Miniprotein binders against q9rrp1. Designs and how they scored, part 1

Every score and structure here is a prediction.

Target 1, 274 residues: q9rrp1
Amino acid sequence: MASLNSALRTAQHVRTATRGALLWGYEQKLAREVKANGKLPRHLGLILDGNRRFARAAGLQREMGHSFGADKAHEVLQWCLELGIPSATIWVLSTDNGSREPAELAHILSLLEREARQLAVDPRIHANRVRVRAIGQHDNFPPQVLAALNNLEESTAGYEGMRLNIAVGYGGREEIVDAVQSYLRTQAAQGATLEQAAENLTPDAIGAHLYAADQPDPDFIIRTSGEIRLSGFMLWQSVYSEYYFCDVYWPGFRRVDFLRALRDFQGRDRRFGK
Below, numbering starts at 1 at the first letter of every chain, in headers, positions and changes, except where a header shows other numbers.
ipSAE, averaged over its two directions, is called F for ESMFold2-Fast, E for ESMFold2 and O for OpenDDE. V2 adds 0.75 times the mean of E and O to 0.25 times the DockQ between the complexes of E and O.
Where letters were taken out, [cut] stands.

## First folded at step 1 (miniprotein)

Design a1
Amino acid sequence: SPEELRQLLKEIWELLREAYRLEKELKTGDPETLEKLLDKAYELIKKAEELRKGDPETIKQALEELKRALQEIREQIEKRE
ESMFold2 (binder alone), alone request of step 1: mean pLDDT 62; pTM 0.458

Design a10
Amino acid sequence: SPEELEEAKKILEYAKDLLKELKEELKTGNPETLKQLEEALKRIEEKLQELRKGDPEELLKEIWELLREAYRLEKELKTQE
ESMFold2 (binder alone), alone request of step 1: mean pLDDT 67; pTM 0.535

Design a12
Amino acid sequence: SPEQLEEKLEKLLDKAYELIKKAEEAGNPELEQLKEEIRKLAEELQKLKETGDPELEKELRYAERLLEWIEKLLERLKKRE
ESMFold2 (binder alone), alone request of step 1: mean pLDDT 73; pTM 0.646

Design a2
Fold by ESMFold2-Fast, scan of step 3:
Formats: sequence, structure tokens, C-alpha cells
Structure a2 (fold): chain B 274 residues (1-274), chain A 81 residues (1-81)
Amino acid sequence: as target 1 above (274 residues)
Amino acid sequence: SPEQLEEKLEKLLDKAYELIKKAEELRKGDPEELLKEIWELLREAYRLEKELKTGNPETLKQLEEALKRIEEKLQELEKRE
């Protein structure tokens, strides 16, 4: 009996080491192929789904799932910088918080404050000239959270190396409403009547008033957790996006998964609208 | 393709682990010698996979043969169930 247990332990250790080495080698091959192809998303959208399910599956507290999710976002930012992806939008917190317990929402906002402060002093951000912007509706955020987000945005506003949008308090329908309101205020400032503003409204006018209007629309969107839907993420801008759905939970998203998604994007031979 | 062989090796490694675990749970004998043969073949397949990436000729055929032998040994272990 002891000899079988010894053999099982050896086989388990060999399995872990062999699989790890094979995945590393495969990852390096994928990285070379992605770089050799050279076609990268101009603007990458990321729907970070599965933090709660990851925690449940691992027998961990929900709070730890959100913390691991934040760590993964930092890893993925590094991968984007290494490859030279020029723009990314990550969806961290939606406008629809009705299903969340108040304590969980408070924890997420506290984590957001901590991450924003950490990112503002991150050498990677400044060395790579990453411009960070929080997009969404923030009026109901605690003052300290808003201050941390504003400080991060202000400290990076002059950078043009990479553009990173953090979608917090974000919903696609709310973005469109905000865009229409912004458009109407612009028309009013120019002396237009309500009827003239209505006649002047075009798809391009709405596009010009979206949160990240100064950036290209996302051409590639990745969602983790196997859910095959966008849930309103960048609803207006994603009309011509390519979508990739990955079965892993966000904290379990590996560099090999990221590279496979990019290779899949590179295999698509048509861009819509051009 | 090299990618196809890497994926096949990963699947065989996962299957080896599951069969070893089942053998332990069922206590249907001591397959220690067969288990030793399986992980020795897995190590050899990994070495060949690395050599394939360096462009060595004939390595592809050797890797395919190693993967086939692993599958045969896994089937032999499974039949003991």
C-alpha cells in the first residue's frame, strides 16, 4: 500500500512539472507567433467575469475572489504592455448593483480605491506612459474613492504611450443616455432649438459624446467565465467588434489563454466598416 | 502539428493522473511498475517535444510513437479496473 501511495505522489509531481514546462513552451511559441503576425487589437475590451465563482469553486471567501481578480488585471495589463496593445478597456463594476449585498459592494469600492492609489504610483504606468481614465457614472461613489480615481486620471493625463480605461459604475445604456445629454448640452451652447438638435442628431454625433470618444472603438472583446453575452459592455462602440469567450474564471485566466485569444483574432480575415 | 502534439501530450498526462487516482481508490492491485513506465514515457515525450521545437528531423515521428506507447500503457492500467 505504501508503494502505491509513493508512486501516486511521484506521478502527481511529474504531472505538475511536465504540464507546467509544456505550457511554458507552448506559451512562448504562441507569443512568437502573435508577434510575428503583428496584427494586434487597436482597442481591446475585457469583461472580467467569474471572481465570485472562482472563490466558491476554491472554497474561499468572496472577498478573496475580488482580490485575485484585481491581481489578474495587473498581470493582463503587463501582457498588453509587452505586446504593444495601444488601448484597453476593462469592465470592473457595472451600474447594476441590485443583486450585490451592501457589504460586498462596500468591499469592492474599498478595493477599487486601494488599486487606484497603487496604480497611480506604479512604475510600469509611468515608464510606459499609460494614460488611465475611469469611465462610467461616479456620482454615488464615496468621496475617497472618487478622489483616488481623479488623482490616477490627473497624474496620467499627459501620457500617450498606452490608453487604459477602467469601466466602473459602467453600463452601456447609461453611457448612451449620457452621450445624448452631452450632445444636447453642446447644441444648446451653440444656440440650437430642441427641434434643430433633434434634426442634427446622427450616429456620429452620439459617437463623439461617448466616454472614450477620443479613442478607436474596440475591435476585440474578451469575456471570461463562459458566458456568451456582452451584458451591454461598450454597447454603441462594439457594433463591429470581434468577440472571444473563454471558459476560465477571470482569476484563473492564464497568459496562454490570452495569447490563444489574440491568435484567434489574428486568424480573422475581415475588419467591419473598412 | 507541434501544437496538436503538445495538446495530445497534455491530455494523456491528465488521463494518466486520473487513472492512477482511480487505481488507488479501488485498491485493485499495486500497479507501481506500470506507473513508473508511464511517467518515464511522459518525461521522454517532453524531451522529444522540446527537440521538435528546435527543428530536429525525425523527432516528430519519435514523439508520435512515444505518445502512442503512453496511450497503450494507460489502456493497460485501465483494464485492471
Scores: ipSAE 0.000, ipTM 0.192, lowest interface PAE 13.6, mean pLDDT 77
ESMFold2 (binder alone), alone request of step 1: mean pLDDT 71; pTM 0.627

Design a3
Amino acid sequence: SPEEIEEKLKQLEEALKRIEEKLQELKKGDPEELLKEIWELLREAYRLEKELKTGNPETLEKLLDKAYELIKKAEELRKQE
ESMFold2 (binder alone), alone request of step 1: mean pLDDT 70; pTM 0.598

Design a4
Amino acid sequence: SPEELEKIKQALEELKRALQEIREQIKTGNPETLEKLLDKAYELIKKAEELRKGDPEELLKEIWELLREAYRLEKELKTQE
ESMFold2 (binder alone), alone request of step 1: mean pLDDT 64; pTM 0.503

Design a5
Amino acid sequence: SPEELEKELRYAERLLEWIEKLLERAGDPELEEAKKILEYAKDLLKELKQEGNPEIQERIEQLARKLEELAQKIEELKKRE
ESMFold2 (binder alone), alone request of step 1: mean pLDDT 80; pTM 0.766

Design a6
Fold by ESMFold2-Fast, scan of step 3:
Structure a6 (fold): chain B 274 residues (1-274), chain A 81 residues (1-81)
Amino acid sequence: as target 1 above (274 residues)
Amino acid sequence: SPEELEKRLEEAKKILEYAKDLLKELKQEGDPELEKELRYAERLLEWIEKLLERAGNPELEQLKEEIRKLAEELQKLKEQK
C-alpha cells in the first residue's frame, strides 16, 4: 500500500503528464525566441490584479482567489529565475483598502504572513541567492506579519542574486512622500538649513530616497486583468517604463502569457534601441 | 486543532468542487486530443477526494496545492478552447 507522501508524489507526476500539452509547442517557440533575443527587463514590475474576479468567475469565495494568486506568484518567481531577470517588484497589497471587507483584508494579511514564512525557508530562494525585501508602509500591520516579513528580509539580506521586492501597504504617492521626508531628515542630520535643503532637492535626490533606490528603475511593467492603468504603482520610477496589459486574471496568468509579454518588450527594445 | 482541520477540509472541498466543474465542462467539449489528459485529471481528482477523507491538517495543505495546480491547468485548457 502506498503511503500518503508516495501518493502525493504520484499525483504530482500524473498532473505534470496531464498539463499543458496544447500550449507546449507555442510556449516552446516563444521561449526560444525570448532566449535567442537575450534582452530581459533589468527590473520587472508586476501588478497582480484579478484575484477577486477570478474567484467570482470560478464560483469560489474571494479568499480562494487570493490563495490561487499567491500560488501564481511562486510560479512567476520561478520563471523569472529560469530566465535570469535581475530584479522584480510585485504589488501584493495597496495602501488603499477602502473597498476591501475587513475579513478579506485579515485573510490577505494572514496569507502574507504564511507566504513570507514559506519563502524564508524556500530552497529556491537560498539556491538562487534571492534578496527579498518588503516595501511600503507597514506601521498598521499585525506584529506577527511584521515579524515574518522582517525574518524574510534578514534571512536574505546577504544575497546578491535576483532582487525581489514585495510591495505591501504600497502606494506611489505615499512612497514619494516617504522619499521627501527621508531626504529632508538626511539634510537636517547634515546641518542643512531649510533653504539649502530646498535648493539641493532634485529628481535624483528623490530617486535616491525611494524604497528600492539601490536597484534600477523598472523598465517593464505588466498588469493583469485587462485594466489599462497603473494605479500609482512605482509612480516616480515608471516615467520611462514600457507597459504591458494582459487580459487574463492574475491566477490564470500562464507561462505563455509571460513569454509573450517579454517578446513584446524585446520588440520595443529593437524599435527604440538605435 | 479539530476546528482548524474542519476549516481546512471545507476549503479543500471548495477547491475540489471547482476543479470537478472545470473537468465536466472540458469533457462535454468532446475534444479527442484532450481525452487522455482529461481521463488522467478525472482519476487524479477521484484519488485526491479519497485522500481528503483520511487526511490530517498538514496533509490537507499539500492536497489543496495539488488541487489548485490541477484546477489552474484545467482553466488554461478551457481558455485555450
Scores: ipSAE 0.000, ipTM 0.283, lowest interface PAE 11.4, mean pLDDT 81
ESMFold2 (binder alone), alone request of step 1: mean pLDDT 77; pTM 0.713

Design a7
Amino acid sequence: SPEEIEKKLEQLKEEIRKLAEELQKLKETGDPELEKELRYAERLLEWIEKLLERAGNPELEEAKKILEYAKDLLKELKQEK
ESMFold2 (binder alone), alone request of step 1: mean pLDDT 67; pTM 0.534

Design a8
Amino acid sequence: SPEEIQERIEQLARKLEELAQKIEKAGNPELEEAKKILEYAKDLLKELKQEGDPELEKELRYAERLLEWIEKLLERLKKRE
ESMFold2 (binder alone), alone request of step 1: mean pLDDT 74; pTM 0.660

Design a9
Fold by ESMFold2-Fast, scan of step 3:
Structure a9 (fold): chain B 274 residues (1-274), chain A 81 residues (1-81)
Amino acid sequence: as target 1 above (274 residues)
Amino acid sequence: SPEELRQLLKEIWELLREAYRLEKELKTGNPETLKQLEEALKRIEEKLQELRKGDPEEAKKILEYAKDLLKELKEELEKRE
């Protein structure tokens, strides 16, 4: 009978050897280039695509794909903190769940509850003064999920460090509609008529009522899975963003992939650089 | 536990998939590095055969994909020598 502990040690040894032999030099080169350049996104958007396809390709249950995706989100948060990226928005769950089985959606929501509770007590969040917000439409979420998200938001509301937005139940068109409704309610509270509200409406007015209006628009958006589209992610704010499409599935997204994307971002602003 | 076995197999599969993608991306061309990687992959193959004796029902599906990936990666590395 094979020992699981022996197999785990072998897997760890091989992982270390593989990363040391192939990743060490390249990752170090990329890290040096990124640090030497010094330019980082002011607001990084991340579309976490490929959890289901990762699990399917590996012959694993869908539940494992979502769990691995959550683990990857924690790794990427750490990389953002290490580099000093001041704001990030991660797209975890869209408004369109029609293609998901009820059991899968229930699992994703349960995982979201667990991750929100863990993040609320995560020493990294408090030590780095990370302000966490859940953005999107949440009215149809289970009460325990809403409670976990609200607790996370309230426990970090006073922080002025990194801004982290978790987009759940999020859709770009829904965000724009919510922004317009927020704008109209603000106008009504000030005694404006419908005609006056229409005359006062500007692109900046819409921008001021978006979910993360207190942060810069995303200047860089990464999507995993090789899909070359944004699917409405930050639809209003992304009009001038740089986009990077990585062909790996989200759970397989590596630090080297992250650094390569950042290097690409840095190169785009220096078309005629010396 | 079944959870630990699943986690182990996941880590092995992710390692192999990572090595496969990295090798295509870097196009290292260093024969010494490629030999080291192939030896490491052979050791994983041997350990995967041993793990199959544990919980066959849970492990079978994941083990099959890991073996296929090992074969594909070895073929890819041979083409680069």
Scores: ipSAE 0.000, ipTM 0.169, lowest interface PAE 16.7, mean pLDDT 75
ESMFold2 (binder alone), alone request of step 1: mean pLDDT 72; pTM 0.625

Design b1
Amino acid sequence: SPEELLKEIWELLREAYRLEKELKTGDPETLEKLLDKAYELIKKAEELRKGNPEQIAEELQKLAREIEELARQIKTGSPETLREVAEKLKQLAERLEKLRES
ESMFold2 (binder alone), alone request of step 1: mean pLDDT 54; pTM 0.358

Design b10
Amino acid sequence: SPEEIQRALEEIERALKQLEEAIEKAGSPELEEAKKILEYAKDLLKELKQEGDPELEKELRYAERLLEWIEKLLERAGNPELKELREALQKLKEAVERLKQE
ESMFold2 (binder alone), alone request of step 1: mean pLDDT 64; pTM 0.536

Design b11
Amino acid sequence: SPEELRQLLKEIWELLREAYRLEKELKTGDPETLEKLLDKAYELIKKAEELRKQLESGNPEELEKIAEELQKLAREIEELARQIKTGSPETLREVAEKLKQLAERLEKLAEELRK
ESMFold2 (binder alone), alone request of step 1: mean pLDDT 58; pTM 0.445

Design b12
Amino acid sequence: SPEELEKELRYAERLLEWIEKLLERLKEKGDPELQKRLEEAKKILEYAKDLLKELKQEGNPEIQRALEEIERALKQLEEAIKELKETGSPELEEALKELREALQKLKEAVERLKQE
ESMFold2 (binder alone), alone request of step 1: mean pLDDT 65; pTM 0.594

Design b2
Amino acid sequence: SPEELEKLLDKAYELIKKAEELRKGDPEELLKEIWELLREAYRLEKELKTGSPETLREVAEKLKQLAERLEKLRKGNPEQIAEELQKLAREIEELARQIKES
ESMFold2 (binder alone), alone request of step 1: mean pLDDT 54; pTM 0.392

Design b3
Amino acid sequence: SPEELREVAEKLKQLAERLEKLRKGDPEELLKEIWELLREAYRLEKELKTGSPETLEKLLDKAYELIKKAEELRKGNPEQIAEELQKLAREIEELARQIKES
ESMFold2 (binder alone), alone request of step 1: mean pLDDT 59; pTM 0.456

Design b4
Fold by ESMFold2-Fast, scan of step 3:
Structure b4 (fold): chain B 274 residues (1-274), chain A 102 residues (1-102)
Amino acid sequence: as target 1 above (274 residues)
Amino acid sequence: SPEELEKELRYAERLLEWIEKLLERAGDPELEEAKKILEYAKDLLKELKQEGNPEIQRALEEIERALKQLEEAIEKAGSPELKELREALQKLKEAVERLKQE
């Protein structure tokens, strides 16, 4: 068995090299096809799932999974910029933290602070005029995290390039409630009675008061980790979105996976005489 | 033909998924090596299903080598109850051979 195990290890190295060549060539062909087609999502939603499972599968600590996930978000931002995707919303942290240990949540918030500070001075953000906003409910975040997010938002608020929304403390139901509250406050400011506000309420009125109302609704949403659900992500805005479910964990999400998802999106809009 | 190639690739992928389920059902600790080899073969086949793959023949040869190693791991376990696994593996080896001839 020793000679067989040695042969298996050697064969694995050869197989890895063969896979690399195949992936590189295929990725280049996909990139050409996506660029030639030219149709891109106007607003891309990304549900970043699988950091914990990635770490477990790789034999790493859970915290390392979140760090690799943050690194992957930077790579995907670069891919979006290279292709010219106008808007993206990434879902980093939900309002439902029931399954997270306090130490894990503290680590995620610390990582968020670090990433926000780094993005605020990132040459890519400023050169590409990326407007970054944190959307969600942040009242219970530590002051230093809020300060970092506010600084990032303020330093990019005047940009008209790519729009990047970082959904943290985000839940679709909470967004709808916030939209209704915003709508009611607008009505009150205009002197409307509660009855008049009720009569004036329309779906468009709700839409106008959502977090990213100044951007188009997401037309394409990608979720990693193989779970075939949206979990309330952009609940109101996503009713007509195309969905793509990728079976890889977020830190393992490759450029080839991204390009395949975009090619799939491009193929879904084939129309014949309806 | 491209259509026939795509059909054979999907058939081979389903056979690999079937073999995975059979290995799980066996519950044999001696088959842990076989599970790793199978996962690698599944990854290679997934790449082959993607359009414009320039290294099809080389990848098919690597899959064939992986399947021989998987067969050796199954034989080493020596269980008669693994007859179904051996039959599924034989069908998969035949499917890969057909893919190589296209």
Scores: ipSAE 0.000, ipTM 0.099, lowest interface PAE 22.0, mean pLDDT 77
ESMFold2 (binder alone), alone request of step 1: mean pLDDT 70; pTM 0.664

Design b5
Amino acid sequence: SPEELKELREALQKLKEAVERLKETGDPELEKELRYAERLLEWIEKLLERAGSPELEEAKKILEYAKDLLKELKQEGNPEIQRALEEIERALKQLEEAIEKS
ESMFold2 (binder alone), alone request of step 1: mean pLDDT 68; pTM 0.629

Design b6
Amino acid sequence: SPEELEEAKKILEYAKDLLKELKQEGDPELEKELRYAERLLEWIEKLLERAGSPELKELREALQKLKEAVERLKETGNPEIQRALEEIERALKQLEEAIEKS
ESMFold2 (binder alone), alone request of step 1: mean pLDDT 62; pTM 0.505

Design b7
Amino acid sequence: SPEQIAEELQKLAREIEELARQIKTGSPETLREVAEKLKQLAERLEKLRKGDPEELLKEIWELLREAYRLEKELKTGNPETLEKLLDKAYELIKKAEELRKE
ESMFold2 (binder alone), alone request of step 1: mean pLDDT 58; pTM 0.458

Design b8
Amino acid sequence: SPEELLKEIWELLREAYRLEKELKTGSPETLREVAEKLKQLAERLEKLRKGNPEQIAEELQKLAREIEELARQIKTGDPETLEKLLDKAYELIKKAEELRKE
ESMFold2 (binder alone), alone request of step 1: mean pLDDT 58; pTM 0.458

Design b9
Amino acid sequence: SPEQIAEELQKLAREIEELARQIKTGSPETLEKLLDKAYELIKKAEELRKGDPEELLKEIWELLREAYRLEKELKTGNPETLREVAEKLKQLAERLEKLRES
ESMFold2 (binder alone), alone request of step 1: mean pLDDT 55; pTM 0.375

Design c1
Amino acid sequence: SKTVYILIRGDDPEKLKEIAEEAAELLKKLGPNVEIYLEVDGKTLVIWIEGVSPEEAEKIAKELAERAKKEGLEVRVYVEEK
ESMFold2 (binder alone), alone request of step 1: mean pLDDT 71; pTM 0.612

Design c2
Amino acid sequence: SKTVWIVIRGDDPEKLKEIAEEAAELLKKLGPNVEILLEVDGKTLYIIIEGVSPEEAEKIAKELAERAKKEGLEVRVYVEEK
ESMFold2 (binder alone), alone request of step 1: mean pLDDT 73; pTM 0.658

Design d1
Amino acid sequence: DSKKVRIEIRGDDPELEYALRLAEWIAKLLGVEVKIEKDGDTVRIEIEGDDPEEAAKILEYALDLLKELGLEVEIRVEEKK
ESMFold2 (binder alone), alone request of step 1: mean pLDDT 65; pTM 0.567

Design d2
Amino acid sequence: DSKKVRIEIRGDDPEEAAKILEYALDLLKELGVEVKIEKDGDTVRIEIEGDDPELEYALRLAEWIAKLLGLEVEIRVEEKK
ESMFold2 (binder alone), alone request of step 1: mean pLDDT 67; pTM 0.578

## First folded at step 2 (miniprotein)

Design c3
Fold by ESMFold2-Fast, scan of step 3:
Structure c3 (fold): chain B 274 residues (1-274), chain A 82 residues (1-82)
Amino acid sequence: as target 1 above (274 residues)
Amino acid sequence: SKTVWIVIRGDDPEKLKEIAEEIKEELKKLGPNVEILLEVDGKTLYIIIEGVSPEEAEKIAKELAERAKKLGLEVRVYVEEK
């Protein structure tokens, strides 16, 4: 017998073409299983993590990692459309930017502007009647970024197909504060006293004032990069969500990884008898 | 930069799931730069590992092949370069 190293090199040379077929066959089996089951998330949350680490691992600049991450978001949107997932929220930029260099933040905002402008004229968005909204706190964004996001929202506002939320300048605690403020302003507009507003406050009242209140709460949340935490993503809405933590970096997230996550989601109803 | 494909065949799907969980915990020690896909499909366990060095790929392949040999299971290992 040859050494393991020699055997692996021989197997690599002889069977390289066959290995792609194995992954393809496995992916097709997963796709058939997911479609046959038919249960899909009503609202899919995606925490896009690992752009920087992907770039570092590949020996690339950080800016390239963010660009690859944007490309991956387009691929995943396509997979959602193909399967018929009704709503998705993708977390692109947090309110907590304390660890980011100003140049990196400026690059992310520039990339966001470019992506928003491209989505506004994307035939795929219009053909599938995708309604796109940017959620979060945007007051401190550059005017050109706000203009691009507003144009994207206005261009898709009448659509009743898939709902896509792009969470930018987003934090869960900030969302809850915004919801409470929105609730109080609504009560004040109706002539309620502070005491009456307090009496009328319920969890449902807060829920009605969250950013994506016109959509179901996320029932499934996927985070890439192996971090086993939500970091405040949809903090109020996620109390009954199922969570899936994938070890891959976001730009490396494959269709097979997406299908595995969905199959796992489909199995969880049977496990808990809900 | 290498991808390692490991295919393990056995007669008991539940035993393969148990083996998959044990292997998954071991492979997590390779760190967040390594992508791991572990799935049981009937009587076959598929393990796909990405982001490993050639040295790590050889080590992983050897360790899993020896374990499977001790358990009397069929193992096929393939290594692919990107």
Scores: ipSAE 0.005, ipTM 0.244, lowest interface PAE 10.0, mean pLDDT 79
ESMFold2 (binder alone), alone request of step 2: mean pLDDT 75; pTM 0.674

Design c5
Fold by ESMFold2-Fast, scan of step 3:
Structure c5 (fold): chain B 274 residues (1-274), chain A 82 residues (1-82)
Amino acid sequence: as target 1 above (274 residues)
Amino acid sequence: SKTVWIVIRGDPEKLKEIAEEIKEELKKLGPNVEILLEVDGKTLYIIIEGVSPEEAEKIAKELAERAKKLGLEVRVYVEEKE
């Protein structure tokens, strides 16, 4: 009379181990298919949503959700490097912090400082010649946070590999206002009157003054947490982007989810508008 | 929501046949279901995402029963995304 209960527990354990190997094999196959197709986003946008809800669902404090979100951003950067995606913009912190408590915002800024300093000395960044820029409005950031972001930008400024933009203190409407101000200051420096500047203004002129104007517009944007909206992310540049909305919270975003999104992108027939 | 992984192994021609049948049936499940159907040598992967726990279990059971009737080896895994 053998132990059925013991045999069933062993079978259950073997099944979970087999599933792990299967998921790994499927990811490798999917990665090969994505590479073989050859159509990758020229500029990938990532709206990192769900850190707070992830923490809540796991019975953890909100601050832990942001830390897990930062860890996930490092994983996704590695996946981008592995596939050879040439540009990516990740939206870390909005200009609109209305629902965030001062303590939560302070924690996010402290985490940003730590991550920026760590990234500046990360061997992956230097080995792959990743140029990192912080885009957004930073005037109200603590001096130590600004120092960390500036150090990261300066230490990577000469690189011509992958381009990574960290959107922090970022809002699409604020970016457009900054672009218009930049355009007007350029016109004024050339001796143009306000009327002449108005007549010279074109969509291309605005585009030339956006934060990442030296990069192509994002052709693919992924948002996690199931919200079917862009919330102003790259508002001017995203008019012809393909969008992918994933139901998982950002810290739970898996490599297989990333590869599925890219495969979906590869199946889409897109054209630039007029 | 849950992700259902169904792994079917066997004759490549039978795998192609069942893949076409399942593809048409799964299209009827609705707009929030993400379906990937792939063949890797002698293995067919069916991945269904964005379904409720109840619907995930139902789909897994129905597909496993159908594949076994064709003499194919079947394994079903259900993952919780959240």
Scores: ipSAE 0.000, ipTM 0.220, lowest interface PAE 13.3, mean pLDDT 78
ESMFold2 (binder alone), alone request of step 2: mean pLDDT 75; pTM 0.676

Design d3
Fold by ESMFold2-Fast, scan of step 3:
Structure d3 (fold): chain B 274 residues (1-274), chain A 82 residues (1-82)
Amino acid sequence: as target 1 above (274 residues)
Amino acid sequence: SKTVRIEIRGDDPEYLKRLAEWIEKLLKKLGPNVEIELEVDGKTLTIRIEGVSPEEAEKIAKYLADLAKELGLEVRVTVEEK
């Protein structure tokens, strides 16, 4: 009926305000529960998925989805700082770009350069003593992108607060290959033969040569967009991680979604008993 | 007539009860012929809507499903013929 449609249309204008109040109350309850429990991930992994689909759903250009994704990464960094999460790794760009057009990849790299330069002078980074490091294979990046990433790393290298890893040009298989190469070069420098290097190889030896070896392995990994796979993210380090898969696209990931994921993580710590 | 059943799954039974109260107030504004049954059982809120046309029931179901998804809750919608 027309009267039903009119009531629903009127309700739509009020719904956003009422929904905001309900969401705010639920979010505050979740925040209190997470803080009361006190158990946080020692190292949080974030697979940022859905930027393109978010833009498509909103009727926007794909490139705008990546900008919204970057904005969301800044929000989530703030939430991590507020809760005191010690380490986080965010997966921004993989080594496998098969579905990306050259123009989209160029845009992502330009965005990375701008974000790295902005982050290097961000008061939050310096006030909270956040050590930022780019991990992955960067040899094929434009020189100005490499310069921006190197400047960000150098300007934060002395900090001992939160550890933030930005995985760009990152793939888990490539990381393992790089670790093995690093291990073999270290063995060669110590005068080991190939046979001795093979006998000395252990899981811990590989672990010691991974990109973020000075940090604990990720104990919790969140992926957005509803895909129930890790796609090789921190492939070696994630074998004992807890996983959380959220249906929302990354730019639509809300504080309530973040807090629900953390509460879920806290509920999984049944291995320590009572 | 058709019955629309909406199942909303959440982690907080108390929040689901508050949500149910708000939904009931909203739907009562649609008129005296709308019959709404809301039940919170553990972590699931079940909403049954009767006394509306199939077209109106589908619109209400979509509205509530969209709202629940925006609140970060899992939603299942089922249309049943009596």
Scores: ipSAE 0.000, ipTM 0.276, lowest interface PAE 12.4, mean pLDDT 80
ESMFold2 (binder alone), alone request of step 2: mean pLDDT 75; pTM 0.693

